VHH binders against Intermembrane lipid transfer protein VPS13D (VPS13D). Designs and how they scored, part 7

Target 1, 283 residues: Intermembrane lipid transfer protein VPS13D (VPS13D), of Homo sapiens (Human) (q5thj4r3276to3558)
Amino acid sequence: LKIFISAPYWLINKTGLPLIFRQDNAKTDAAGQFEEHELARSLSPLLFCYADKEQPNLCTMRIGRGIHPEGMPGWCQGFSLDGGSGVRALKVIQQGNRPGLIYNIGIDVKKGRGRYIDTCMVIFAPRYLLDNKSSHKLAFAQREFARGQGTANPEGYISTLPGSSVVFHWPRNDYDQLLCVRLMDVPNCIWSGGFEVNKNNSFHINMRDTLGKCFFLRVEITLRGATYRISFSDTDQLPPPFRIDNFSKVPVVFTQHGVAEPRLRTEVKPMTSLDYAWDEPTL

## First folded at step 24 (VHH)

Design k5 (from q1 with L101M)
Fold by ESMFold2, fold request of step 25:
Structure k5 (fold): chain B 283 residues (1-283), chain A 125 residues (1-125)
Amino acid sequence: as target 1 above (283 residues)
Amino acid sequence: EVQLVESGGGLVQPGGSLRLSCAASGFTFSSHWMSWVRQAPGKGLEWVATIKYDGSEKYYVDSVKGRFTISRDNAKKSLYLQMNSLRAEDTAVYYCARETMKWSPHGFTYEYDHRGQGTLVTVSS
């Protein structure tokens, strides 16, 4: 007697976080999950099928209980294991209706090959990776937290050393999902304008010091499987997006249209030039 | 250099009121979220309330909601906790804390990177 064991879905947890899965609205968690899965990620794929034929073919997941003993992990909105790339916010409910802890988990579905053509591999990974390829120590924050902070680091900031990377999750899903950056190793560097990270893009980001001097990083955003990689690199080998030449005998002042903040004005002295990139990339 | 100094604790009968104050120095107070936390005798630290840096958002543990009010005065660099309808179970040392939300190897955490020496509140009849 030969037993051929297979499952239509292999759930592969590459998030670094404990994840628990079930069919959405099912009475029980998917088989093969144990107490250790509540504490740490499983390194083995979870063999999964939609066992409850009375329920739609939707899966759900939550953070394992052991990571936040004082919190209550919630099940996310149901998702199809046949639908391709996606994202879910996994929430851990906090006491007192304080903002939940949020984990942004990317979902990437890959079809099996050859003997495994009837099997989907579903990969779960952190949605955002901040990759510091620059020569600077960088700080990152959601714009709502960075707004009005000057050179200070607000609640929810995260930092990276040159050449290092870090996983990022939005502290608040109900705030605009705009990221800000600043150079931590440049004296008096102020937070950049906010930029989106949920789409492929490439641009220069502008940061200023308290005297109005512009500093630039190159930002490249690429979806790699389940994860947006947001790469930051130096611009010294790149042409600037704009160069403003003042050939006149008087100073010229300009500002980005739609930006009312007086500190974001730029003066070009007589007979000089300077390099520029948008202060507010979303405008 | 960061300093937080709590005051206003004392002995109060059940049903009474008390107002705690926290004087902050050595940092830009108006840029930080602030919390009150407490520790009852023989128990671990319990979160009580949190206020956003501009005062626009306030959060309370369920056992305290409707009885306690957190507030701040950024001009005076001061944090407050108005405690009404006090109960015996509110007996604790209350700490003013500077709060941050940080990533750790074990996931997302709230971190209190500075707190004061605390002020004792005793509710006894």
Scores: ipSAE 0.227, ipTM 0.617, lowest interface PAE 4.3, mean pLDDT 84
Fold by OpenDDE, fold request of step 25:
Structure k5 (fold): chain B 283 residues (1-283), chain A 125 residues (1-125)
Amino acid sequence: as target 1 above (283 residues)
Amino acid sequence: EVQLVESGGGLVQPGGSLRLSCAASGFTFSSHWMSWVRQAPGKGLEWVATIKYDGSEKYYVDSVKGRFTISRDNAKKSLYLQMNSLRAEDTAVYYCARETMKWSPHGFTYEYDHRGQGTLVTVSS
């Protein structure tokens, strides 16, 4: 005997985090979830239906308890499973009124095809993905942590090999959401300025070494579904955003307006030219 | 080599005060979050307080709020814990600990990658 089980909603977790689902305002968690779902991400879709007819047809979710054993995961605001895309902030309250951990989860709802035409596929995705398409090993950090670190790697930094991608979550959501990058395989490379990653954009990011030499990466930010993909690539085949030409017989020194850091000053020797990109992209 | 050396522990009566100190060496002290943790007899390690690298943020476990104050002097590479209105339940070995945030695609956690030898605080009448 073959039994076919159908559900109106398939919840697919692609976040890498354990998620627990519930109908909004319901007393019990959705069926098909067990202790293992608290501990690690499920690779299998969860079949979901609104079982409580007294409650609204909204879904809620929280982080599994396994990821932060000392924390208290909270249920997010209810969301519809009937089409569209959105984002929910999942909070984990920590002891001692420490700033809560917040995970932003993208939600993308699509209708099934073929035999699943009556099924909605609900994909939960990370809000940010870092894609290293460069030839360099790259490090990433939130600006607040990277500030003043020079060549050192701050707390919460992430590293990526060439050709690799990694999910990114902000270590502190109450801090400015600015991302910094550093070339790990370039001696004495200092962290870049902070840049926003929550809008479509394309630009050169400037990184300096301790001697003031500039290194560039091309940054491309693209929203796909509910996920911002931040791609980093080499700039060998791309013109720089600026070229500084000194046709005089004296050295010229320039700095980006609003930037006070002495290491971010540039000297252009007489009768020389250099490529340049903003040291602080947000200024 | 990273070193953390605690001092200032001792015997005190309930309601009394103590000031713990921690001397740090072997790393850039001003770049790290620092914490005090304690272990009471027969109990596990308990977080007490944390301070940001620049001292602008301080966090405490609920049981010590209003009584304990964490502070730091980056020039001296020192961490402090002022303990007032001490209670019997505060009896423990107190450790200075360097915090580290470990990130992975599956989440992130706070850990202590280095801890001192500890200093004993005994609160008894």
Scores: ipSAE 0.502, ipTM 0.778, lowest interface PAE 1.3, mean pLDDT 93
Fold by ESMFold2, last read:
Structure k5 (fold): chain B 283 residues (1-283), chain A 125 residues (1-125)
Amino acid sequence: as target 1 above (283 residues)
Amino acid sequence: EVQLVESGGGLVQPGGSLRLSCAASGFTFSSHWMSWVRQAPGKGLEWVATIKYDGSEKYYVDSVKGRFTISRDNAKKSLYLQMNSLRAEDTAVYYCARETMKWSPHGFTYEYDHRGQGTLVTVSS
């Protein structure tokens, strides 16, 4: 005789962050959560049910208080565990009048089959994963922080080695959610223009050195479960997005429309060609 | 070499005022968020105030709001802290710092790169 103990919902924390759950507007956290859950990511699924019959069947979550002891984690907007995928911003109110720290957490609901039809697996994962499939060490930053930095690394940058991945969260949710990238192993490489990461897409991203030479990466963005995976790969075996041929006897200079930065002008020498991709992908 | 040189500290009575200055060199000052941090005797480092690289955003710890004002002059590569209505609990060594917010697997954190000797502020009757 085998006895299987089950609950309607299994909450699985794959974010790498401590998360605390409760029924929305309930007075206490869900059962089975202890002080250790405030301090570090739980490795075990949380068995969850809506215990308070006087409140709607909505769940909420917050960051565990252990990683920001002087901060005040807030409960996110309630979400249904019976729905499909979603995303929530988890805010930690900081001391003073600082902007809150924001963690973007994806939610993926998988319903049971057969004898498990009344059980849902709910996976919580970081919303963005930067996957460096290139041969370069890469740096990443939100556009507002990368603007005007030249070859320097701004506040809030993060880096990856070739073949490595890193979780990404926007340092400021109130700034434009545009990502920039830079090759760290190419001398004098300057930050790319900003690009969106919250939709499926595939494109070349352009970076320049201080002499104006273009370097490209292939960017592929795919929603996988709860997470946008933003993959960066080398382009040496791919055709360029544009090839500009100058068949004249004089040099030709061009710029992307709407880009005023003088260093982003491109010269094509007489009787030659060069490869190009947009300097500012969102323009 | 990156240098941050603090000045303007001293002994003042409660309710008095001081203006702290920080001279920066060896880096592009206008591209960095700057902070004042302080350390009271026998205590850890405490964040006091932060200013965005262009001066457009300013943040203060609750205990100094309304009394302290952070400012910067990017042309002079200088950071300032105007301290009014000083209290005994403001007694500390004050440091000028470059502030960086970093992401790690354990969440966001702030790093304060303070390299100067600091300037002592003593508030006593």
Scores: ipSAE 0.442, ipTM 0.744, lowest interface PAE 2.4, mean pLDDT 86
Fold by ESMFold2, last read:
Structure k5 (fold): chain B 283 residues (1-283), chain A 125 residues (1-125)
Amino acid sequence: as target 1 above (283 residues)
Amino acid sequence: EVQLVESGGGLVQPGGSLRLSCAASGFTFSSHWMSWVRQAPGKGLEWVATIKYDGSEKYYVDSVKGRFTISRDNAKKSLYLQMNSLRAEDTAVYYCARETMKWSPHGFTYEYDHRGQGTLVTVSS
């Protein structure tokens, strides 16, 4: 007699971070996880099952203890391994009352094939990828942190060179989850308005210099498996979302409705046209 | 260029008070989170307190909570640390620091991209 055991779930860690899993509210971590898993991510799938029949079939995860030795990783809200796509914020509690470190982990569930047809493959990956397809060096921040101006990137804002990508995690879950972008190679460029990244979308984003001149990028947001790709590209070969034609002999000044900021006014000189996109995409 | 200049340190008895000041220049002070950090003789750097760019959020290490108060005046481009009920364990060089986030392959941390020269606080009888 030969007995071959397969697990109903294969947990595949593509985040680049150490992750520890367990059944939600179980007393022990899932089998097959050791101190090495606290220090670095495993390249092999974790074979997982719901062993505690007194608890719901929900999984939870945390960051491994090894990457923040003075921090306390917390277990996330429980999630189903039988769902579609999802996301969880993994928090590492810091000293004092300092805000925790947060990692946004995407979850993608796929059914097995062939002899593994009764097995779900569950992929964990970073939730957000900022993909700079533009000709500009870009800086990015959550809107609450998007302060200042100029060509220098204040240390701590995430930046990318043209053609490069970077993983993004929201610094704070209790702030509005709106992303801002800024051109780093335009001397007086100011942060864009905030935009959402938790849904597929395509739009022009507007940034201005301190003189009010508009600069545009095309933003494409697409969910690929567990990860939203937020792509930024040049607009030189794209029609603008709006064109304002001033056929009069006097200057016209306009603002986006609901935007009181004086620097976000736009003048269209007599007998000219200019291109425009919303200063505040969420208004 | 960024400059941070601390002042207000000195010798004080246990239970006493001091107010530290930090004058900031060379950057938009009102756009940055600011911190106080300290280093006791022969020891590593310890985070003490952090304040949001508009002063609306303040965070403290447990050992100073209730005794120290961080504050800022954005019009004067100044950061302050009011230190009450001082203990011998508070003896250190105190640094004014500009706080930032740093991403790495191993996660992210809060870091200090600039700090001043420090001001010495000595608490002894």
Scores: ipSAE 0.479, ipTM 0.762, lowest interface PAE 2.5, mean pLDDT 85

